VH-VL binders against Translin-1 (tsn1). Designs and how they scored, part 9

Target 1, 220 residues: Translin-1 (tsn1), of Schizosaccharomyces pombe (q9p7v3)
Amino acid sequence: MNKSIFIQLQDQIDKEHSIREKLTAEVDLLDEKLRVLQLLLANCEQNLENQEEILEALEIIKSKTRGLAELASNFPYYKYNGVWDRSIQKVVYLYLLASWTGRLDKSLRPTYSLLSLSEVGQILQVPVFPEESTFHLSIEQYLHAVLSLCSELARQSVNSVISGNYHIPFEALNTIQKVHSSFQVLSLKNDSLRRHFDGLKYDLKRSEDVVYDLRIHKLV

## First folded at step 22 (VH-VL; from e2 with heavy chain K59R)

Design i2
Fold by ESMFold2, look of step 24:
Structure i2 (fold): chain C 220 residues (1-220), chain A 122 residues (1-122), chain B 108 residues (1-108)
Amino acid sequence: as target 1 above (220 residues)
Amino acid sequence: QMQLVESGGGVVQPGRSLRLSCAASGFTFDDYYMHWVRQAPGKGLEWVAEIWHDGSNKRYADSVKGRFTITRDNSKNTLNLQMNSLRAEDTAVYYCAREGWDYEAYYYFDYWGQGTMVTVSS
Amino acid sequence: SYVLTQPPSVSVAPGQTARITCGGNNIGEKDVHWYQQKPGQAPVLVVYYDSNRPSWIPERFSGSNSGNTATLTISRGEAGDEADYYCQVWDSSSNHVVFGGGTKLTVL
């Protein structure tokens, strides 16, 4: 009897590995499209000609995300969500960035505003806060995405000064400050999320330095 | 110019204690999570302990839990490892390691000290 | 309890590409970091977060991570690349940092 038990366990191990391989293949395809969109959004102030490419990339990513959601819904969510967790964080992050920069058609928020988790879910047509066993955007994915947005906004503040857009650094600082104060009211029990949040002070300092330099420049 | 300098290594008998120190300079010490990593002679790297940037949280490898205590003094830019009830298997070079400060990446060591040797021998 | 498996040694001819593997169950879901250690020296970070390279590390060093295998790739291998190489992750189940057993690279 002991051999038949191990044969059944080996069959289950093989099945789970096959499921992870299928999910990973789909995630790899999504990741390729995420890299394209990330490049397009990195200098969107200086490349006004790329709007059609941005919109096409956003639609492809939405389609791939919904395809992943359909595949993943055949399996227990919390057993396999590690396969897509980081990639879905990046989907959320890039939609937040596209909305913040004014490059997202049908955004629920004006430029320089932060989409909520629910609004991202509406735009992607993917559930948020569902029963635990179905594919959804998680609070943790959203919070990581918001922190990643702040890092990118701090970076883009420098580039916006070089290109002569002195409005962007003030809006970036305002957003980062609001995120910082909002996270302080959260009880972050997730070690990874807390460590990510601890890094926000770097983004805040970098953004503050850009704004400070602009104020000194105006005195000249 | 960044430096991590370990000290306090030596030869001790089993069951005795040692205290290791790591002096940090050239960077803002209290912004960084710090670690101890050890390497037995001719063997691979083994993580020992972690302490968060403000000292509020500590983690230990199972092999040292209950015997070793990691601490830091941010006012003196020092990381410490109190090693009690030492065993022969604790014989190793002990490295002080800084966890990198890149907001998108965690749990990697971007700077290491040169290590201090601890030998536990009868 | 998470285990990283590296081959004990890898040999390449000068000018050839070396590939050092790091095996782990679902390692593609983790962030993999790589260190170089020469005899009598402390480890040096060469790749972090699967594929990022510190500015002082030559572009010949690159990394990838998918499925159950992460790979450190060293293009145009040279004698100066001879060292031990370690992969490393953080394991969320034990809340521990885990190193691979190390791979000795030899350039013949």
Scores: ipSAE 0.212, ipTM 0.700, lowest interface PAE 6.2, mean pLDDT 88
Fold by OpenDDE, look of step 24:
Structure i2 (fold): chain C 220 residues (1-220), chain A 122 residues (1-122), chain B 108 residues (1-108)
Amino acid sequence: as target 1 above (220 residues)
Amino acid sequence: QMQLVESGGGVVQPGRSLRLSCAASGFTFDDYYMHWVRQAPGKGLEWVAEIWHDGSNKRYADSVKGRFTITRDNSKNTLNLQMNSLRAEDTAVYYCAREGWDYEAYYYFDYWGQGTMVTVSS
Amino acid sequence: SYVLTQPPSVSVAPGQTARITCGGNNIGEKDVHWYQQKPGQAPVLVVYYDSNRPSWIPERFSGSNSGNTATLTISRGEAGDEADYYCQVWDSSSNHVVFGGGTKLTVL
């Protein structure tokens, strides 16, 4: 084997590493903004005083996501998608949550409803499947985000009861039930997604328990 | 209180079989993926096998594939490991471990048993 | 097969900060978990999902993961922290759980 071949291989390794570093840098910036928005959306019915902050955060995340999409479009998607998959899932999740809680433009979807993948793509101005060769929002990312939303809704259902917002648990349960039913008809091939889905039954049970407790105590 | 208790370890000759069992308590057993992890004396941890919550899927390390069989009985809260064609290199403490889940966190082990020692020697 | 590389041993003085590294190709794109194992005992989860800590683990334990290196950080090291520490990931290509070789932490 010619020594020159190894030199070329090393150069390719170095180039790939450089690309990953660049992508990671952008993802890190995105992640910082995601943390901010996550904190802002920590409760379903927060005081509208933070609405402007939420909208600002959403716009920043949109901008960062689009920047990442532009950068990533220069490289093979499936070679580098591991760098941003989790972060993009979180982006989708937070937009779903913002919409569900009525913090996003209500003209898009009613409160307590689920944005579609297409709608999320439209909002972010990012391509969705089947743009396989370039940056896109994948079905798997969306499904993970939906499951994450359900977990969060189950969590916030309990908190909403503590805060005296007794309608939230019912809306949460309704959404989780619909998601659960929808997922049951899907043929999931991704193991991580299957695991994530398996957790949904627990979220469903939690939500049911909250609603049952409310009924028993005649709070609703 | 969550608890995992392994049993069935012992000394066996090469080529023989041994069956390990793990009794689970303190949690809803059928909700969790379960694993076996082993540790040879003075060595590190080695993943052995995985079984899904409903037993619908099983996975094995290459080192034990075809020889070991992982099973579970959710009605009895029990995890089992059938070990056939045992080799000297299978000598280890065998731990049963529960795979935890928290939001998007997976493939980690939040609870471990005390382990049971398996010695394969002529 | 995916491989995780840990230093065989790390030493720290009492009260000082210990850092245990776990190297792996693009490990920053994986979820890294950490376990503590004291002599004659079973492993105990100390950090999961890169930087999350179980409620029963002291705040002195923290984790980070970026690039090709994950790090377990133990601040204000105590004698009781002396143990073997293992990093762990799941490899999607092989569908295997992979452990590092372990690091013996000595507090002297």
Scores: ipSAE 0.472, ipTM 0.811, lowest interface PAE 1.7, mean pLDDT 93

## First folded at step 24 (VH-VL)

Design j4 (from i3 with heavy chain N57D)
Fold by ESMFold2, look of step 25:
Structure j4 (fold): chain C 220 residues (1-220), chain A 122 residues (1-122), chain B 108 residues (1-108)
Amino acid sequence: as target 1 above (220 residues)
Amino acid sequence: QMQLVESGGGVVQPGRSLRLSCAASGFTFDDYYMHWVRQAPGKGLEWVAEIWHDGSDKYYADSVKGRFTITRDNSKNTLNLQMNSLRAEDTAVYYCAREGWDYEAYYYFDYWGQGTMVTVSS
Amino acid sequence: SYVLTQPPSVSVAPGQTARITCGGNNIGEKDVHWYQQKPGQAPVLVVYYDSNRPSWIPERFSGSNSGNTATLTISRGEAGDEADYYCQVWDSSSKHVVFGGGTKLTVL
């Protein structure tokens, strides 16, 4: 047998391991920044003074996401995309949340609406279509992020009532209802996405209960 | 109080059939994906089967595929496992397990029954 | 199929930290869940999604997952922690749930 072929195979195995370690290290650094932004956005309705921290975290995450995109574009996308898939879902989710809550810029004006996949790609300066590069934001990542947004909006509805902002629970319910109806027209083939969507009914129920409690207190 | 109570275990000869049942109470049964997990005496845990909350999809371990059928009746809050063509290696405690749901996590079992013993022996 | 490898046993002194490993090819890309099973009892979930704890599980239990290894860490080990511990994932290619072989924790 040709011994150089087996030496070549071992070298390729070592290269693939090295590539995954390099990508994982960059993703770990991104994840650290994602945790910071997630904490800042978790109670942002109650803390307008943290806006500069939020904007700084957004810019760092954008920079890290761009750096990961450039590194990952040197390698086959579908061989390595599992390394960043969950982290990129969280990037998209936090940008959706920042936009919805009015924290994406200095205006502090909530949009109460969803950024599109294309808009997220434009903001992050990252491709959204596979034919433009080997690294991209996927439709599945975006759809998971939208569902995660709904879960967080349901959770934040309680906090907004405590702070006396009774408008946010109604806007959250409106967004969750629109997402629910929009997903019903999709033919979801990915089992994890189908399971994630199935859980949306709990977020809808929770959001409805908050609004119901508000109506009872106001109708009395 | 949440309860999962398995029943239908027993001693049978190879090639025979058994039907296991799991009665659920204390939670909204039709919201949850359900599983069977087994454990041979002195051995580790082995996943057996999954059924989606509405019964639309079913999945089986290779060791039981074609012989076992998982079903559920949401009107009676019951999960069932029909076990045909039983073999000695099917001897185990069979657990009914509820899959938990957290908005970003799935395929973990947050509540288990106490199990029912199936012994397949000549 | 996908395989999870656990050491058969781990021993620690009381009050010390126990670490139980779960090896798998690229396991860091999967969600890892951990169960405790005491003799004659059903398993109990102790960690899910790599590092989350159910509300009834003390903070002494923690988890991590990176590369090819997931780890369950039990700080300040107690005699009450003696049990079998199983790691578990779901494998998307087979659509199967997979358990590790289990690790017996002994507190000496």
Scores: ipSAE 0.029, ipTM 0.656, lowest interface PAE 8.0, mean pLDDT 88
Fold by OpenDDE, look of step 24:
Structure j4 (fold): chain C 220 residues (1-220), chain A 122 residues (1-122), chain B 108 residues (1-108)
Amino acid sequence: as target 1 above (220 residues)
Amino acid sequence: QMQLVESGGGVVQPGRSLRLSCAASGFTFDDYYMHWVRQAPGKGLEWVAEIWHDGSDKYYADSVKGRFTITRDNSKNTLNLQMNSLRAEDTAVYYCAREGWDYEAYYYFDYWGQGTMVTVSS
Amino acid sequence: SYVLTQPPSVSVAPGQTARITCGGNNIGEKDVHWYQQKPGQAPVLVVYYDSNRPSWIPERFSGSNSGNTATLTISRGEAGDEADYYCQVWDSSSKHVVFGGGTKLTVL
């Protein structure tokens, strides 16, 4: 066995590592911006004071995502997608949340509605499925993001009651119910996604409980 | 208070069978994925098997596949492990473990039983 | 099969910071969980999802994960922290839960 074969293999390993490092660096930068936006969107309350900051954060994330997409397009998608999957899911999630809460351009979708995968792709100006070989937003990423949105809506519904916004729990429940019904007709093959979907049952119950409490206390 | 209590351990000869049981209390059992993890004396932790919350799917370590069967009875809040064709290398403390559930975090074990010892020796 | 590598032992003086590493191929792309096991006891979850801590675990315990190495950090080490520590991941390709070999932490 020629030692040269092993040298070539090592070179390939080093090359792949280098690629992952480059991608990771971009993802890390993206993650920093995602944290900022997540904090800004932590409450459903529309605060005009932070709206400009939200829009700025969204634009930054869009730019970073596009930069990542450009870089990633040079490499096989399924070889390296593990580097950015979680972060991209979060990107999609935050855009869904921003749109749902009316912090994104209302001309795209009305408040308390769900952006489609295509719409998110259009907003971010990145390809969506079925672009298999290069960077794209996947169906799985979108579905995870939708489930994350439901969890967040359930969480914020409680907070909205505390702040006296009693309409939010109803809108949240309506969205979660629709998502739940939609997911039931999907044939999910991904185990992580299946687990995440299982969590939706809890979110639905939580949201229902909030609404029921509001009714019992005659707040609505 | 959440609790997992294993039972059924003992000393058996190679080739024999043993059935372990785990009794769960203090939480909604049918909402959680459950696992068996074992630890040979003086050795590290080894995952054995997983069962989904509704029993719809099961997964096994390669070392026990075809020999062990994980089951659950949600009406009785019990997890079971049927161990057939036991080998000396199956000697271990067997733990019942609950898979945690926190937003997007999965495949971690937030609660463990005290374990039950299984010894396979001639 | 996916493999996690831990040092067999780590020693730290009381009050000092202990760091236990867990190596794995592209482990930074996985969710890493950590368990503490004292002699004769069952494992206890101390860190999950890379850096999250259960409410009953002291703030002295923290976790990080990047590249090929995850790290459990125990600040202000105490005698009571002496235990075996295990890292753990889920491997999607094999559908296996994978544990590291464990690290014995000694506080001397």
Scores: ipSAE 0.564, ipTM 0.838, lowest interface PAE 1.3, mean pLDDT 93

Design j6 (from e2 with heavy chain N57E)
Fold by ESMFold2, look of step 25:
Structure j6 (fold): chain C 220 residues (1-220), chain A 122 residues (1-122), chain B 108 residues (1-108)
Amino acid sequence: as target 1 above (220 residues)
Amino acid sequence: QMQLVESGGGVVQPGRSLRLSCAASGFTFDDYYMHWVRQAPGKGLEWVAEIWHDGSEKKYADSVKGRFTITRDNSKNTLNLQMNSLRAEDTAVYYCAREGWDYEAYYYFDYWGQGTMVTVSS
Amino acid sequence: SYVLTQPPSVSVAPGQTARITCGGNNIGEKDVHWYQQKPGQAPVLVVYYDSNRPSWIPERFSGSNSGNTATLTISRGEAGDEADYYCQVWDSSSNHVVFGGGTKLTVL
């Protein structure tokens, strides 16, 4: 009825559109760098010469993630988090993979283990477990990233056999088994997370098959 | 071969009940999230209900909540829909649909039964 | 609550490209799936997760999703492509599956 009410509503609609455009532009830039790092880490076991490129990509991704966090913290988290949710899952996943494979620093020492959500937050310098609804790494993003790591570890088990690294398939199996056991203790009610977890049994089976193949050929 | 075969459709009066069944074969039934989707004559697809692969969670469209109950029996490879307090608006072909899985891809229906017709008329 | 909007019909000449749109608020943040349904038949999955194709679906079928619009593209349209086409998402806020109203493709 009141014309000024509708003008105010239209102004808010325009503001929200502008905010999404700004956030999407930041996310698009981040996604470009995520694709680069993902390619570098997919073959990192076979290519130690790319470590400087990996470290550079990690630092760029950290910088862009912090830039996104600063921009996004000016706005209600749950209204806009759909813009970055998938990309931040990939950020977390790639840091987990970099740590597991020994590519997070120049030591080249694989951890063969998971960074915690708190550790990822500290490394990225972004909040976890916030007291307010501001930008943060969510538990769901972290759990999805852990499951994505398991899929990649199952895949890299095959490559490691080809290159003669018979230790990696056992470490991958061990990690996937621990994730599987740990997730069974969780009371998962999130629809997409439960579906993602349900697929873990296939990664586990694939990793088990690689280890079994090594044993029947007595390569271990 | 994979099959989803719905049964239990028919003509009923408003306020009555029907129970639909879907017999699954040719795949590991208890690996899959299952759904009911309906289509009124000449109209589009409408999601009705979901049940998780282990039966631990169920979801319903608002139009059927409180009247319909989805269940599954993984030992018999069957999906069921109990439909109570039927209304004319429930007249539709009811499809049993399997939710696909593809390396972190979900929420799509990769296989459908041929449907069973439910007609609610006075 | 979440609504997907499709045009009621699309017509193309044989051999030409059909584009079927699916509109939704911020649909680019969702994963879009597409189904083909011929008269008297059950729906068949043709595209899932915006742009993935089941192995039995020819590459003439492709999908894209950005902003407020997802699009199913059928290149080199054939008479056999005449059907109703539905887009579908899962909406995380409601935990519900949502279908578009359907688009009838006619190949003249």
Scores: ipSAE 0.594, ipTM 0.839, lowest interface PAE 2.2, mean pLDDT 90
Fold by ESMFold2, fold request of step 26:
Structure j6 (fold): chain C 220 residues (1-220), chain A 122 residues (1-122), chain B 108 residues (1-108)
Amino acid sequence: as target 1 above (220 residues)
Amino acid sequence: QMQLVESGGGVVQPGRSLRLSCAASGFTFDDYYMHWVRQAPGKGLEWVAEIWHDGSEKKYADSVKGRFTITRDNSKNTLNLQMNSLRAEDTAVYYCAREGWDYEAYYYFDYWGQGTMVTVSS
Amino acid sequence: SYVLTQPPSVSVAPGQTARITCGGNNIGEKDVHWYQQKPGQAPVLVVYYDSNRPSWIPERFSGSNSGNTATLTISRGEAGDEADYYCQVWDSSSNHVVFGGGTKLTVL
């Protein structure tokens, strides 16, 4: 039998496994900081003194994302992108949220505004629309992140009434309405993105109900 | 209460057709992606077909593509499976299954009907 | 098509922990769902998205997924847990739903 063929195949399998383990280890470290930042931003309207913690977490996440981008760019993008795809989507989402809440230092947009995919890429110093199949932020990651932002804005809208921040429900509704109308002009044939978008109506309804309650009780 | 009730199963000869129906009640049917899943006697589960909540897209397992047609009528809260050119290998219990929804969670089946038996013999 | 592999059977003593595996190439990058099926009954969802439980499923049921293996764990196994268990994913390359072959759990 030709042992050289099987030895070379086993060696390639081992190399691919080693690459995937290295990438996964980096993604796991990134994910831990993503969980920390998510918790900090979930209550940021109630805790104004956590700003330094938010900025530190954003800096660490940016550094780890760039480190992952450098490591991953040595390998075929579509072979390994499943390792980081969801985590990078969450990076985009948390930067959108940090910017919207006014907690992102030197954001390219004012508070209550939505960063574009290109602006997120600029802030993170990570490519979008690359010339080759290398590490980049994808349109699908961005669109999912925008939808995740809307869900969080609807949740924070409810909590902001308890805190007495009556302007936040109106800004949240405005953003969710714009996202909803913008997505309706897309031809969504992507299975996962369509399912995510289909849920946006519940975020819209929840946000509308908060604003309606404020108006009925003449709080604004 | 929420129900999925399949009907239309029976014994047929190879090459014949059957139409399965699934009547839904107790939930907003047109909010949900719907599926057919089958199970041959003594065997495991096999996905058959999917239809989107608005009926605009359909997907089929390779084993049934071109022979089976999934449809829905949201005005009657029914899911249907037209099965043409039946083969012995199509013998199975056919389940109507609802795709669940949770925040960013899809492609799982949170409710199943009791199934209807299709036997394609000799 | 994408293939999921389960052992045909698993046996545990009452009160002990059962672990049912679901193997697939890079399955840790997919979301794994688990169903329990008792004889003559329709399947019942017990875990979705690797580790989430429906509200009516006891905490004894848990799931994990990494690398090439997803695992359904049933702590403090009971006779009532005897059933066939199926893992399931959605495969984005084919746009197909895929089930494992099933595992029969026996509680001695």
Scores: ipSAE 0.619, ipTM 0.846, lowest interface PAE 2.0, mean pLDDT 91
Fold by ESMFold2, fold request of step 26:
Structure j6 (fold): chain C 220 residues (1-220), chain A 122 residues (1-122), chain B 108 residues (1-108)
Amino acid sequence: as target 1 above (220 residues)
Amino acid sequence: QMQLVESGGGVVQPGRSLRLSCAASGFTFDDYYMHWVRQAPGKGLEWVAEIWHDGSEKKYADSVKGRFTITRDNSKNTLNLQMNSLRAEDTAVYYCAREGWDYEAYYYFDYWGQGTMVTVSS
Amino acid sequence: SYVLTQPPSVSVAPGQTARITCGGNNIGEKDVHWYQQKPGQAPVLVVYYDSNRPSWIPERFSGSNSGNTATLTISRGEAGDEADYYCQVWDSSSNHVVFGGGTKLTVL
């Protein structure tokens, strides 16, 4: 038996584990900041005093995302992208939410609007559609983030009624309806994405029910 | 209040068929994805099949693909599993399981029936 | 085919913290769910989406998931916690739901 070949294979295995460990460490640090921002944005329509904290969290997340992008760009994208895929979906989602709620300064879109994938990339200063297989924001990450935004808008729609902000439910419904119709024209091959999109009908129904209840009780 | 009740289990010889049923009550059945999960005696849990809330899509474990058919009748609040060409390794308790629905989470089973025993032996 | 590895048993003294691990290649990239099964009973969901707890489950139950290991933590273990515990994921490459082999928790 040629043990030299197996020693070379083990060295490669060890190198790949080391790369994943470095990337995971960066992702774990990013995830901690994502949790902070998510909490801040969950009730942001009710608490305008937290704007400075939101902006600080957004800047930290941007810095960490760019740091991850620089580290990850030294390695083949499709070999390692699973390490950050869920976390980058959440980065995109929270930037979409911050922009939609009017809490992202220098947003490329007005309040209640949806940023495009390229606009998110521009704001974060990370590539979209690179010429090489290097770190970038993917279409699938963006599409999942848009669907997650709709779920959160439906939840905030319910909660905004409690606070007496009856405009939010109408803007949420409008956004969810636009997303629903836009996704209908896509040919989705990814089972996870198709299943996520199937769930959008529940967000739509929940948002419709809130608006209907407001009209029936003459609150708008 | 919520119930999932499996039925149709029994002792059967290899190569024969059985049909399992799961009666659902206490929730809006056609809002939920449904699954079959089995457990051989003294062994762990094994996923068997999935059906979407409207019956439009079905998935099967490789061990049962081509032999088992999952169906649902939303008008009767029933989930079914047609099991053909049964083998000794299909011997298990078969659970009816509801997939939970949380707006950001899926693929988890928040309610289970008590199971029905299928024994395949000669 | 994706494989989840659990220790066959874990033992803790009453009042101590039990940690049940679920190993999988890059499992931190997946959502992990946990079930409790007592003898002769159906499984019961105790943790989903790595760390979410159903409202009927005591706060003593918690979960985490990072790297190659997910962990179910049961603080202040008591006799009522004796059961088999299963971790579970959905694997996108096979479109299969996958369970771990189970861990028997003993409180003695």
Scores: ipSAE 0.124, ipTM 0.681, lowest interface PAE 6.7, mean pLDDT 88
Fold by OpenDDE, fold request of step 26:
Parts: C-alpha cells; structure tokens; sequence
Structure j6 (fold): chain C 220 residues (1-220), chain A 122 residues (1-122), chain B 108 residues (1-108)
C-alpha cells in the first residue's frame, strides 16, 4: 500500500478545510453587517432618521456580498454553498425588506412591492443563473427570503399600528396574500422550504387579524 | 400544559406486530410535525419516523422502512406507529416527540412523551 | 450516512464549566440541537438551532457551532446537571434525523 495515497488525501482535506475557513471568515464579516442592517430595518418608523445609516449598511453588504461572490467563484458552488446559504438568504431578505419599505433609493420596484430574484441580482451585481460551479443567488435562497419577509411584514404591521401608520397593515396583508397564493402553485421539492412555507399560514393569519382589528376600531 | 402520552408497549415475539399510540394535548396538534424516537436499553437515541402536520408526508429510518408505518388522526390528537415484523433489535423505549416550530428553526424536538417500552423476545 | 461523535463521558467539579462536544463533518453548516436526559426520564430540549435556549432552560446552558464541532456549555455545574446529553442534526442527504452517541456528564 502506497502511503502517498493517504498523504494526498490528507492534503486534499486540508485544502478543503482551508477554503472553508476563508469563506467562513468572509461570511462572518458579512453577518456582522447583516446584524446592523437588520436592527436598522426593524422599525419602519425610523426610516427618515436612519436613512443614511441604512444606505451605508446596504452598500457595505453589497460590497461584502460581491467580495464573497468573487472568492467563492474559484470553487465548486455546491461543495461549499453550505458556508454562505443562510447569510446570503439573509442578504436577499434584507434587500427585499429595504425595497418593500422604501428605504432602498435605487429600487427597481415601487414601495410595497416585491423584488424579483433577477432584480436582487442586478442590485447586488451578483449572478442569478450562471454555470452551476459559479457563485450565484439560488432560487431556494430567494424563496426563503421571501418567506422571511412575510414574517417580518406581519410583525411590523403591529408596530405600524402603534405608530399610527394604518395603511401599512393592508399593504403587508396584500403582499403576504400574493406570496401565499404564488407559493401554492410552486412545485416545492425542498423539505426545509416546505416547512418554512407552512409557517406562512400563521403570518397570514396574524396579518389578517391586524387588519381586522383596524376595521372594527374604525381606524380605516 | 403540553403533554404527550405514549401507550401500547409490551412484550411480543419476533415477527409479531404491535401498535403504539401517542395522545397529544395542550397544543394545536394539527399544526405540528410529529416524530417517533426510540432508545434501546442502555443505548442512545435513534430517530424512527416522521409525519407531517397534515399527514401528507412520512419519513422513516432505514432500519424500519417497510416494517413500520406512522400515522396520525388530527381529529383525535393521536399519533400512531404500526410496527410489523418486529425484531429483537427493535426492543426499546419508544418516544413520541413534537417537532419544534420557532422562526426558521426546524427538525428539533421541543416536547417528548414519557415513552412506552417495547420488548421483542422469543 | 452522517455521523455525530460525542465523548462518552465528561466530568466536572461543582461550580465549574462543563463542555460537551459534538463532532461532525462540516457540522457548522448544520443546525445542531441538544437534549438532556436524566436517568429514567425522557429527553428534554436544552438548546436548539445551535445556540437558542428554551425559556424554561437556565442561562447556564449555551450552545455554539462552528467548523466540525458543536459545543454544549454548562456553566456553574450543579449536581442536578448530571445526565446524558445528546446532540442532534438533520441530514439533508439521507433525509434522516441523526443523534450523537450521547455524553454522560458527571458533576463530582
């Protein structure tokens, strides 16, 4: 038995580990920025006060995402995508939220609208449908992000009522309803995504309840 | 307040069948994915089967595929496990477990029953 | 099949910090959950989604997950913490829930 075979295998293991470490390091930096943006976007009523900070955070995240994309493009996508999937999903989610709430100045869609996967790719300047070995935003990442957006919209609907913005719950409900209807016609194969979608019914109910309360109290 | 209560365990001979049941209370049963997990005496935990909230999907460990059937009756808040062609290695405490539902976290078990003992011996 | 590796036992003195590890290939890319099982009792969830804690679990319990190792940390160990601890993941390739072999924690 040639010991060199195992040495070569170990070398390959070490190389893969090194790659993952490099990718993880970039993802960690990205995650830090994502946390900042998430906090900034947590309250829709702070848009004007924090608009500059939000835009700055968005630009930083864009830069970090593109940097990650460049680095990751050197490696097989499906071998290493587990390192960044959650983070990239969150990137997409936050951009969807920023656009929906009108905080993204260069949005391709009007306020209270849903960015498409292609539009998110254009904004981030990241490929959407490239070769399989190339870094890209995946359909699954986008779909998860859309579901996360719905949850957040349901949550922020309550906050908007407290702040006296009574139109927001209706816009949120409209978006959630459309997403719900759209997902029902999709052929979902991923079990995690299906589970995530199952949670949408609760968000929809929550949003409906908020709107119902507004109506019975004659606030709208 | 939330409770899972297993029943149906006992001593059976190899090749025989046994049906376990789990009665759920204190939560909206039809909203949750349910699982069976077993533990052989003095051994670790082993996942057995999964059923979706509406019963539309079922998953099984390779060790029980073709022999065990997981079902649920949401109108009665009951989870069941039909065990056929039982083997000695199926001897274990069988737990029904609720899959947690919190944000984007999945595939974890937030509530467990007390378990019911199944002994397969000649 | 995906495999989770735990040490068979961990010992800690009262008041000290216990760390229970769970090894798995690229486990940092998975969601890790932890369960406590005391003798003669059913398992109890103590940490889910790497580092989240149920409301009924004391803050002494925490979790982390990175690289090839997930860790359950129990600070200020008490006699009541003596139990078997299991890590758990879901493996997408096999579509199976996978448990570690369990770790017996002794506080002495």
Amino acid sequence: as target 1 above (220 residues)
Amino acid sequence: QMQLVESGGGVVQPGRSLRLSCAASGFTFDDYYMHWVRQAPGKGLEWVAEIWHDGSEKKYADSVKGRFTITRDNSKNTLNLQMNSLRAEDTAVYYCAREGWDYEAYYYFDYWGQGTMVTVSS
Amino acid sequence: SYVLTQPPSVSVAPGQTARITCGGNNIGEKDVHWYQQKPGQAPVLVVYYDSNRPSWIPERFSGSNSGNTATLTISRGEAGDEADYYCQVWDSSSNHVVFGGGTKLTVL
Scores: ipSAE 0.736, ipTM 0.886, lowest interface PAE 0.9, mean pLDDT 94

